# VH-VL binders against Active breakpoint cluster region-related protein (ABR): the designs that were tried, part 7

Target 1, 199 residues: Active breakpoint cluster region-related protein (ABR), of Bos taurus (Bovine) (a6qns3r647to845)
Amino acid sequence: VKISVVTKRERSKVPYIVRQCVEEVEKRGIEEVGIYRISGVATDIQALKAVFDANNKDILLMLSDMDINAIAGTLKLYFRELPEPLLTDRLYPAFMEGIALSDPAAKENCMMHLLRSLPDPNLITFLFLLEHLKRVAEKEPVNKMSLHNLATVFGPTLLRPSEVESKAHLTSAADIWSHDVMAQVQVLLYYLQHPPISF
Short names: E, the ipSAE of ESMFold2; O, the ipSAE of OpenDDE; V2, 0.75 times the mean of E and O plus 0.25 times the DockQ between their complexes.

## First folded at step 1 (VH-VL)

Design rd1 (framework fv_ramucirumab)
Fold by ESMFold2-Fast, scan of step 1:
Structure rd1 (fold): chain C 199 residues (1-199), chain A 122 residues (1-122), chain B 107 residues (1-107)
Amino acid sequence: as target 1 above (199 residues)
Amino acid sequence: EVQLVQSGGGLVKPGGSLRLSCAASGFTFDDYAMNWVRQAPGKGLEWVSSISWNSGSIYYADSVKGRFTISRDNAKNSLYLQMNSLRAEDTAVYYCAKDYYDSSGYYYFDYWGQGTMVTVSS
Amino acid sequence: DIQMTQSPSSVSASIGDRVTITCRASQSISSWLGWYQQKPGKAPKLLIYDASSLESGVPSRFSGSGSGTYFTLTISSLQAEDFAVYFCQQYNSYPYTFGGGTKVDIK
């Protein structure tokens, strides 16, 4: 279901699943070594995702009882399974071009303009996620997760080319993954290192 | 029903201190961000401070930064504003206000306390 | 800081009148704007959130519209209980800022 449909149905600015998973991670997972890097049990992640999808009133009980890595995994799965990536298919080429700019001022202008071009639900959810990931990275001495580690985990989850574009530019699978993944990581890392203060 | 009941106002001299309290009922207090908003006599509304559900995110207006401290006690369903180094321009009715969702930032205030008058005068 | 400019500062109206209040933001705030009603000696009460969504329990004669930098609150048929001060508030970013208020007085 599109994120704009979810936020409208829930009468919220950020999807309930995103808010609840973030809150639980900050409550009891912020000092977990390898949070977001270590995989939760796949069946637990799928079960929790299904409970959120069903709007089941047992959600809060499951969140309290479940392994924190499964809750972190549920957040990652939610973003991966969005019909369109959070940062959108439409803007993907522009993010790739913007991050490749060598002039710092031109890069900043381009990258900030792209955020303002996002649909409101996507922008607000992304800003919410950025603040959360910065708080996780503040505990790096304990949890061992740097801004770069978090960008590596979430970058490809939030940014991916459309199916049509991927096929059109195919040279070899190894070459495409190598170049695309690095750029996706750098886009998210840029925003984590240069957080927008206001919009 | 949601209720926010305030206390702790009064008359204080410049440089003095006051602590405002806001007691919450009718909702799960530790699931929501809370705010302080003030209104000088005959003037408009000015946002003062916000605190997230777990005190992990705290924000202040520049006019009060370094002098005021927002805090909460989730076990007591209470929100506080410690006001130090008070100035004449801090004279206002202070309102506590509940955020719509359980985080700081990006939301409107769905419920407000009755207000507490703070007068700073010699 | 995002500056919120509200107009008019006051309006005199009769029961049954259509009243329109405007709010302008110094930069785009998308739809992240609420409208509040404040009666003398009382706390503000939420009327409209997300620019156009009516809060539960608020009469349907109140409506909001707009996006970006220009917003309006409309009272389609003013009633005796509507004589109050109205404030807009942006919640796009910290610090949260309010409009200067519009006092709706009886003619």
Scores: ipSAE 0.000, ipTM 0.453, lowest interface PAE 16.0, mean pLDDT 84

Design rd2 (framework fv_ramucirumab)
Fold by ESMFold2-Fast, scan of step 1:
Structure rd2 (fold): chain C 199 residues (1-199), chain A 119 residues (1-119), chain B 107 residues (1-107)
Amino acid sequence: as target 1 above (199 residues)
Amino acid sequence: EVQLVQSGGGLVKPGGSLRLSCAASGFTFDDYAMHWVRQAPGKGLEWVSGISWNSGSIYYADSVKGRFTISRDNAKNSLYLQMNSLRAEDTAVYYCAKDIGEYYGMDVWGQGTMVTVSS
Amino acid sequence: DIQMTQSPSSVSASIGDRVTITCRASQSISSWLAWYQQKPGKAPKLLIYDASSLESGVPSRFSGSGSGTYFTLTISSLQAEDFAVYFCQQYNSYPYTFGGGTKVDIK
């Protein structure tokens, strides 16, 4: 279901599933070694997401008892399965162009403009996620997840080429895919290192 | 534009039954969870029961479990509370309320229905 | 069950005063708290949700803050229409629970 439909129905700024998973990770997963990188049990993740999809409030009890890596995995799966990536299909080429700019001032101007071009539900949800990931990275000495590690995990999840552009890459060499993935990682890393202060 | 109109209520004897109704208009009824909240004369608010948009999740306060039944008819944009085995302490104004979304806060409230349980 | 404790139970204030109402949860509820206003003979009206989000149509003199177990509702410049009873409510877990209410009266 589109993020705008979810937030409108919930009359919330950020989807309930995003807020609850983030809240639970921050309560008891912030010091978990490899959080977001270590896989939760796939059947637990699917079961939890199904309960969220069914709009069942029993989710709160499930969240407190479930393995924290399954909760982290549920958040990742939610973003991965959005009909359109959080940072949108429309803006994907512009993000790739912006992150490639050599002039620091031009890059900053472009990257901030792109963020402001997102639909409100996408922007607010992204800003919420950025603050969460920064808090996770602050515990790097314990959890061993750097800003780069988190960007590696979430970058390709939040920022993917459209289906049409992805099909165009099917005939490409492996090095082209590596280049795109690195750019996706660099886009998220940029925002983690240069947090938007005013929105 | 967005409105909840309540009906039912009245005076019943202890052990009696009563059914409250709440008619919704001005919004897509089956997109939102719905709640019943009560307030005894001169007292505070007590959450009684909640129901999800598709009736898949239903919750009750311990004080009413086994006696009250919440239900909804999405085709008729209506919410109901069936109250059985009524006690004197169930005497209150009963409000139906629309959830902000799915079990968040309550942004739209009905006018309230008085239920008096006495002999 | 999560217990919600409001203080004060009543406050006397004058028009133009800054009024602060506190709500404490018996355990952490993150930011899952709403504030309601109720006038005599009327249904409650939502003022704030998610601890600090102002409901559409509510005057900007109302603000909410807090997270975890300690929350505050502030009315920055009390108006005549603000004399009412105020309730906090947690929606972190079932059953939903309300604070006991704070009556804001004329001095």
Scores: ipSAE 0.000, ipTM 0.437, lowest interface PAE 18.2, mean pLDDT 84

Design rd3 (framework fv_ramucirumab)
Fold by ESMFold2-Fast, scan of step 1:
Structure rd3 (fold): chain C 199 residues (1-199), chain A 122 residues (1-122), chain B 107 residues (1-107)
Amino acid sequence: as target 1 above (199 residues)
Amino acid sequence: EVQLVQSGGGLVKPGGSLRLSCAASGFTFDDYAMHWVRQAPGKGLEWVSGISWNSGSIYYADSVKGRFTISRDNAKNSLYLQMNSLRAEDTAVYYCAKGYSSGWYEDAFDIWGQGTMVTVSS
Amino acid sequence: DIQMTQSPSSVSASIGDRVTITCRASQSISSWLAWYQQKPGKAPKLLIYDASSLESGVPSRFSGSGSGTYFTLTISSLQAEDFAVYFCQQYNSYPYTFGGGTKVDIK
């Protein structure tokens, strides 16, 4: 289900599952070593996602008792399973081109313009996620997760080439795939290091 | 009957403290975000603070940040606003309000308390 | 903060008139806007949520429209009980902000 459909159905600007997982991680997971890097148990993640999908009251009982890495994993899985990545299929080539710019001023102008080109539900959810990840990185001395580590985890989750472009890349060597992944990491890292404080 | 009943408030000197209470009934209190909104005499509405259904997210208006503390007790179906270091500019009717959609933090307000007057003067 | 500019600040109208109130946001708020009615000495009452959704129990003469930065509340045939102040409110981002209000006086 597209994120815009979810937010309209829920009458919210950020999906319920995103807000609840973020709140729980900030409440009791912010000092967890390797948060978002360490995988939760797959069956726990699937069970939690199913409860969110069903909008059951069981979610209230599960959130405080569930392993925090499973809650973090549920957030990652949600973004990964979106039918269109959060930063969109349409803008993917533009993000790749923008992050490759060598002039700092041109890069800033392009990257900020791309955020303003996102549909509102995607932009608002992305800004919400950026603030959360910054808070996690502020506890790096304890949790060992830097801005770069978080960009490495989430970058490829929020940005991926369209099905047509993915198939084109599959005809190429592993080196080309690695280059794309590095660029995806750099896009998210850029926004984490250059906070969009106005729109 | 879905309702929010407010208590607390009154007259206090500048620098003083007050605690407002809001008792909820007729709905599942712990499914909804709760908010405080104030209105100075003859003026418009100003959002003061909000708290998510599980207290995981709390936000304040800049005008009250560091002085006011929002909290909730889901077992007692109650919302609170602890107001410290009160100023003349805090004089207003304070309303508690319920978020519209269950399980979401940010929304319109469908149910409002009757309001309680807070007067800060010497 | 998102600034909500409401106009007009006051309007005097006759029973049966069509009244339109506008609300402008300083930046896009999608459809995350509500309209409230407040009568003297009472708490505000929700009329419209998500820019255009009519709250249960609100008369059909009330309607809302708009998205992004420009929104309108329309009362198609003003009644005596519609004497009140009307406020818009954005809930796109914290802090939530309200318009300055529009006072509707019945002639």
Scores: ipSAE 0.000, ipTM 0.451, lowest interface PAE 16.9, mean pLDDT 85

Design rd4 (framework fv_ramucirumab; at its last look DockQ between E and O 0.05; V2 from the best seeds 0.00; counts 0 for: pae E 11.6 > 2, placed apart)
Fold by ESMFold2, look of step 2:
Structure rd4 (fold): chain C 199 residues (1-199), chain A 121 residues (1-121), chain B 107 residues (1-107)
Amino acid sequence: as target 1 above (199 residues)
Amino acid sequence: EVQLVQSGGGLVKPGGSLRLSCAASGFTFDDYAMHWVRQAPGKGLEWVSGISWNSGSIYYADSVKGRFTISRDNAKNSLYLQMNSLRAEDTAVYYCAKDSGYDYLGAFDIWGQGTMVTVSS
Amino acid sequence: DIQMTQSPSSVSASIGDRVTITCRASQSISSWLAWYQQKPGKAPKLLIYDASSLESGVPSRFSGSGSGTYFTLTISSLQAEDFAVYFCQQYNSYPYTFGGGTKVDIK
């Protein structure tokens, strides 16, 4: 289900699954070594996702009792399974071009404009996630997750080519930027290092 | 039992193409990232390419970008490496390897037996 | 790219010897380092992950330590089956990179 549908249905700025998973990680996962990097048990992740999808009243009990790596994995799975990535199919080529700019002022102007071009549900959810990831990185001495590590985990999860675009690029060696995960990582790293001030 | 069974390989002329396959069994294949690593005769290990569980993130070493294409078919528990425009320096044993994390960039805990690729005129 | 420098390139040792291999990263990789053993004609085998965690089924004579940019693999009492080449690998960030290897030979 598209994120705009979810936020309208919930009458909320950020999807419930995102808010609850982030809240639990901040409560008891901030000091977990390898949080977001280490896999939780796949069956736990699928079970938690299913109870969120069903809006089952057992959600809060499952969250409190579940392994924190499975909760982190559920958050990642949610973004990975979105029918359109959080940063959208439409803006994907522009993000890839913008991050490649050499001039710092031009890059900043371009990257900030791209963010402002996102639909409101996508933008607000992205900013919510971004602030959370910055707090995780602040605890790197304990959890071993740097900004770069978090960008590596989440960049390709949030920013990926469409099915049509990726199939076209797989048949051509000329456009490796569409499948080069380093650029996807650099986009997220850029925003982690240069947080947006306001919109 | 947990296995990565490799196939493909062989002798090919420079400029030619070859496709390597790696079939997984004994674990939930689509929970993990997968990688290709190569080793030239008598030399060390070189990471070649990696692919996330859903093909949403694909990574290449600079030495193979634009020539090699990694892919996976989760319905068939299979990993592939399409190698085009092959050069003599691509001669190596190629290993497929399982990432130990769900898809979160872990160590390589399971390796295939290796497939020899020889590029010679 | 993160460069991994192993030392020594080779070591000659006898059964029962203590062997220490070092690996230096060109920049911090926190604890995201693995050690592999490779015997002739075989695929690498994971020994240590996350710098110091012993992989299941690996003998306890193998141990790893280190964080940041400096790491060691120690074999406390070398056995006949330990003569092999050992590689470190960082998985902090792509591209993943390996050290040049350390060959442990019979004296």
Scores: ipSAE 0.006, ipTM 0.564, lowest interface PAE 11.6, mean pLDDT 86
Fold by OpenDDE, look of step 2:
Structure rd4 (fold): chain C 199 residues (1-199), chain A 121 residues (1-121), chain B 107 residues (1-107)
Amino acid sequence: as target 1 above (199 residues)
Amino acid sequence: EVQLVQSGGGLVKPGGSLRLSCAASGFTFDDYAMHWVRQAPGKGLEWVSGISWNSGSIYYADSVKGRFTISRDNAKNSLYLQMNSLRAEDTAVYYCAKDSGYDYLGAFDIWGQGTMVTVSS
Amino acid sequence: DIQMTQSPSSVSASIGDRVTITCRASQSISSWLAWYQQKPGKAPKLLIYDASSLESGVPSRFSGSGSGTYFTLTISSLQAEDFAVYFCQQYNSYPYTFGGGTKVDIK
């Protein structure tokens, strides 16, 4: 389900699943070593995701007892399973071009323009996530998760090419990190290292 | 103290083999990707190989692909480079280097002291 | 592969001088560029990462700038300990590649 549909349905600016997962991570997972890097138990992640999808009233109770890595995994899974990446398919080429700009001022203008070009629910959710990830990175001395590490984890999830482009990517880069993957990480890292836009 | 201490290397004939070791201390070894970089005498730096924190991803320079094998033992905080079918052009000081990230996204912020490898008949 | 062209190959300078080294990439590497300092018989030392971020413990006289295909390392006021060889390195894509190096020697 598209983010725009979820937020409308929930009458919230950020999806409930995103808010709850982030809240729980910040409550008891922010200092967890390798948070978001360490994979949770797949069955736990699936169970938690299913509860969110069903809008089960027992979500909060389940979250309180769930392994933090499963909760973190659920958040990642949510973004990965979006019918459209959080940063949208439409803007994917533009992000790739923007991050590759050689002029710093031009890059900044382009990257900020692209954020403003996102649908409102996407933008607000993205900014919400960025702030969370920044807070996670602040605990790097303990959790060992730098902005680079977090960008690596979330970059390819939040910014993905279309199916056609994805297939092209898989065929061209079997054992080598493609410039596209690196650029995806770079895009997220850019926004993690720069102040959020006002809206 | 954060450091990488290297061992191995030496003189070997063409076609021979050597194994380099790199022992890490002062940081959480399995949180970071590791790399090998070499430098021929009087020449520049050349990236040789890299391995992710969990060995899930491995990369080689074309010049060593099929001949060199990078590996790591996180339990021993150690990085290795098995070099087979050595050639004269492989003669260089070899450095192990710590990536600032866990999946090849960073610069190399910590270096070993280097190990000389000489391939000569 | 991405070729990194470093210039000049050598520069003679005096203490207190401003020194600028350039690195050009054959294609855009965004900001995935590092600068290293290497002294004779020693391993390289990281100075700058992500094109312009100063590594911890590195003197503020060192600075990096640029993005895309053109990058510069600047030493605002050369000190005695700064005579060395400097290398740029891209980590935008594999294989990672270094510039040819720039030797900064005393005039």
Scores: ipSAE 0.005, ipTM 0.552, lowest interface PAE 10.8, mean pLDDT 90
Fold by ESMFold2-Fast, scan of step 1:
Structure rd4 (fold): chain C 199 residues (1-199), chain A 121 residues (1-121), chain B 107 residues (1-107)
Amino acid sequence: as target 1 above (199 residues)
Amino acid sequence: EVQLVQSGGGLVKPGGSLRLSCAASGFTFDDYAMHWVRQAPGKGLEWVSGISWNSGSIYYADSVKGRFTISRDNAKNSLYLQMNSLRAEDTAVYYCAKDSGYDYLGAFDIWGQGTMVTVSS
Amino acid sequence: DIQMTQSPSSVSASIGDRVTITCRASQSISSWLAWYQQKPGKAPKLLIYDASSLESGVPSRFSGSGSGTYFTLTISSLQAEDFAVYFCQQYNSYPYTFGGGTKVDIK
């Protein structure tokens, strides 16, 4: 389900699952070595995501007892399984073109314009995630997660070529992901290193 | 016993194709990312490609992009590397390796025995 | 790409010696570094992960240290089975890269 549908249904600006997972990571996972990098068990992550999907009233109690890496993994899985990536399939080619620009001023102009072109639910959720990841990186001396590490983890999760474009150009998922994976990392890293000050 | 058993490989002419296979046993294959690493005769190790637990994320080294395709069949506990447009510089022993996590940002804890690929006329 | 520079390329040592191998990254990789041992005709074997964590089943004479750009593998008392080639590997970012290897030979 699209983020706009989720936020409207929940009467919120950021999906509940995103807010709760972020809050729990910041409460007890911010000093966890390798947070977001160390994987929880896939079945535990799927189970937690299902509980969020069911709108269970006991979710907060479940979160407090669960392995923090499973909570972090649940957030990653949520973004990965979105029907459309957070930064949208419509803007994907523009992000790839923008990040490839050599001139710093042209790159900044393009990258900032692309953020303003996002639908509000996508933009607000992305800005919320950027602030969270920056707070995680501030604890790098303890958790060992740099801005680049976080961009490597989340970049390919937030950006991918459209399903239609994939069918037209490439015959396999491998070809789709391999072409621009490093550029996907660089797009997220750019925003982490050049935070949007005015929004 | 946790193990990876490799097959495929051989001698091919430049421009040819080969498919390598890696069969996993002793662990839950679909919980882990998998990788291919190669080693040219008498030289060091070079990471070639990686694939996440569900094939949702795939990465390649620049030297093989557009020519090699990594894939997995979780029902068969198998990892594959389809190698097309082979070049002399692709001559190496190819290893499959298990990542410590499902999203691949970990060390390679289990390795296959290796398969020799020779590209020459 | 992150370049991993390993030194020395070879070392001659005697049984009982302390052997130290160094690995330098061209940019910070935090603690995301592994050390592998490779014997002739065999696949590499994981020794150390996350710069300093000893893999299960690996003898305690092996230890790793370092963070950022400078890392060290130490064998405190070299045994006959330790004559091999050792490689460092960064998994901080794609593409994953390995050091050039250090051959530990008998003196």
Scores: ipSAE 0.012, ipTM 0.594, lowest interface PAE 8.7, mean pLDDT 85
ESMFold2 (binder alone), look of step 2: mean pLDDT 93; pTM 0.953

Design za1 (framework fv_izeltabart)
Fold by ESMFold2-Fast, scan of step 1:
Structure za1 (fold): chain C 199 residues (1-199), chain A 121 residues (1-121), chain B 111 residues (1-111)
Amino acid sequence: as target 1 above (199 residues)
Amino acid sequence: EVQLVESGGGLVKPGGSLRLSCAASGFTFSSYAMHWVRQAPGKGLEWVGEIIPIFGTANYNEKFKSRFTISLDNSKNTLYLQMGSLRAEDTAVYYCARDYGDYYYYGMDVWGQGTTVTVSS
Amino acid sequence: DIVMTQSPDSLAVSLGERATISCKASQSVDYSGDSYMNWYQQKPGQPPKLLIYAASNLESGIPARFSGSGSGTDFTLTISSLEPEDFATYYCQQSYSTPYTFGQGTKLEIK
């Protein structure tokens, strides 16, 4: 379901699942080694997502009892499975072009303009996520997650070309790392390193 | 029942310090932005600052930023206002308030009863 | 800082009559289709009570005789038919940018 539909249904600008998963990670997982990098148990992630989708009162009980990596995994899965990526299909080519600019002033103008071109629910949810990821990275000495590590995890979930296909049949490391994936990582890393402080 | 209860007010001399507490029941602070708002005797409302627990960030009215600190203890579900270098002009009733709409600034829907701070020699 | 100016400072109205209070912001408090302007009621010895949020939305539990309108810089709180419990001080407040600021207050008195 599109993020704009979810936020209208919930009468909020950030989806409930995003807010609750972030809150729980901040509460219990900010010092967890490899948070967001370590996979949670797939059945736990599926169960938690189903409870959020059903708007069930069991959500709070499950959040307190569940492995923190499953909660972190639920947040990643939510963004990955959005019908349109958080940073949108429409703006994808512009993000790729913008991050490739060599002139620093042109790059900043382009990247900031692209954020302002996002629909309100997408922009506010993205800003919410950026602040959370910055908080996680502040604990890098303990959790071992740098801004680059977080950009590597979340970049491809927030920003992807239409008709993304699995290339699991490839065995070469170079073939696995497409220039698009690297650019997706660099876009998120740019915003983490140059936070939009005026919105 | 959702409620906020402030405590810690009292008489303090100029240059002194006080820590105000705000205890919440019926809800968890981590889902809201929390505010401190003050009101001098016979005067209007003045915003002191806020804390957004999920981000661990606090914002202040610039006139208080160097002297006051807002903090939160999630385990006790209690909000604090640490007040330093107090002046006679800081004499007021201090309210804590919850921001409506979870993280969004759609008004302060729940207020405590207030705690009185008097700065006098 | 955004300055909020209310008018009038005080207003005397009879029971059953309409009361209108105005609030002006020194700059627009609109963002992404919403107006970040709220109205509160305060009675002596009590904390403020939220009446209207985001300019025109009635807070749960607040009587339908209260309504808010406006956008940009000019906002109005209306009480369609005054009841005895409505005699109080009313404050507008912008939540558009920090520091969040309140108007000076309008005291509503029985005539």
Scores: ipSAE 0.000, ipTM 0.453, lowest interface PAE 15.1, mean pLDDT 83

Design za2 (framework fv_izeltabart)
Fold by ESMFold2-Fast, scan of step 1:
Structure za2 (fold): chain C 199 residues (1-199), chain A 122 residues (1-122), chain B 111 residues (1-111)
Amino acid sequence: as target 1 above (199 residues)
Amino acid sequence: EVQLVESGGGLVKPGGSLRLSCAASGFTFSSYAMHWVRQAPGKGLEWVGEIIPIFGTANYNEKFKSRFTISLDNSKNTLYLQMGSLRAEDTAVYYCAREGYSSGWYYYMDVWGQGTTVTVSS
Amino acid sequence: DIVMTQSPDSLAVSLGERATISCKASQSVDYSGDSYMNWYQQKPGQPPKLLIYAASNLESGIPARFSGSGSGTDFTLTISSLEPEDFATYYCQQSYSTPYTFGQGTKLEIK
């Protein structure tokens, strides 16, 4: 279901599943070693997501009982399975071009302009996620998750190229994928290191 | 048993302020949206606004947004409606109501308080 | 804002007879196969009481003589056989979008 539809239905700027998973991770998972890197049990993640999809009144009870890595995994799965990535298909090429700019001022102008081009639900949810990830990284001495580690985990879930036929036949698919993934990581890392405070 | 009890109503002069309270028992606000709905004498129901504690958001009917504020105190399990710049047309019974959640994505007000009367008169 | 219009404004019915109340939304209140429309009953000096939610679901504790139907913009509340305690004002309400809006009310009177 599109994020704009979810936020309208829930009468919030940020999806309920995002807010609840973030709150639970901050409550009891912020000092968990490898939070977001360590996989939760797949059946637990699927079960929790199904409970959120059903708007079950037992959501809060399940959150308190469930392994924190499964809750973290549920958040990652939610973003990965959005019909369109949070940072959108339309803006993907522009993010890739922007992050490749060598001039710091031009890069900042481009990257900030791209955020303003996002639909409100996408922008507000992304800003909410950035603030959460920064809080997780503040506990790096304990949880061992740096800004770079978090960017590596979430980058590819928040932006990916639209499904198009490859026009290039000179470079292997693995090489192209590796290059794009690195750029996706760098885009998220940029915003984590240069938090937008003017929105 | 689940119950909502409003208080704080009374007679107030135009331009005045008043704070209404709604005390909840038998449940906590954490899984519910809470609403204020008013009813002028002999008239129908009018939605004032809501607060959704789990989202940290409050939404208002535009008619009231500049003059009214909805807040809550989780430690006291109490919902508030702060009313400012009151006018004669704000005279009404004010109800607090809980928005129930079912196993599906349905939104409805399943529990209501008895209401508290606000009279704005010179 | 979504405008909810009820008809009739008042209805006089005898005990044991069927009563039907209509509610029309200015735009569709449907989403993903569900209708975000509720019905409430209000008696003088009392708060509203939920009867039907999501157009056709009977709230727990409400007698089976109450039923709701409809989708999109047109909805109906039906009381199959009126009891003395059913004489009240009935309101439809949309929960599709904020601000939540109510119909003007239909007063059910004893004949």
Scores: ipSAE 0.000, ipTM 0.458, lowest interface PAE 16.3, mean pLDDT 83

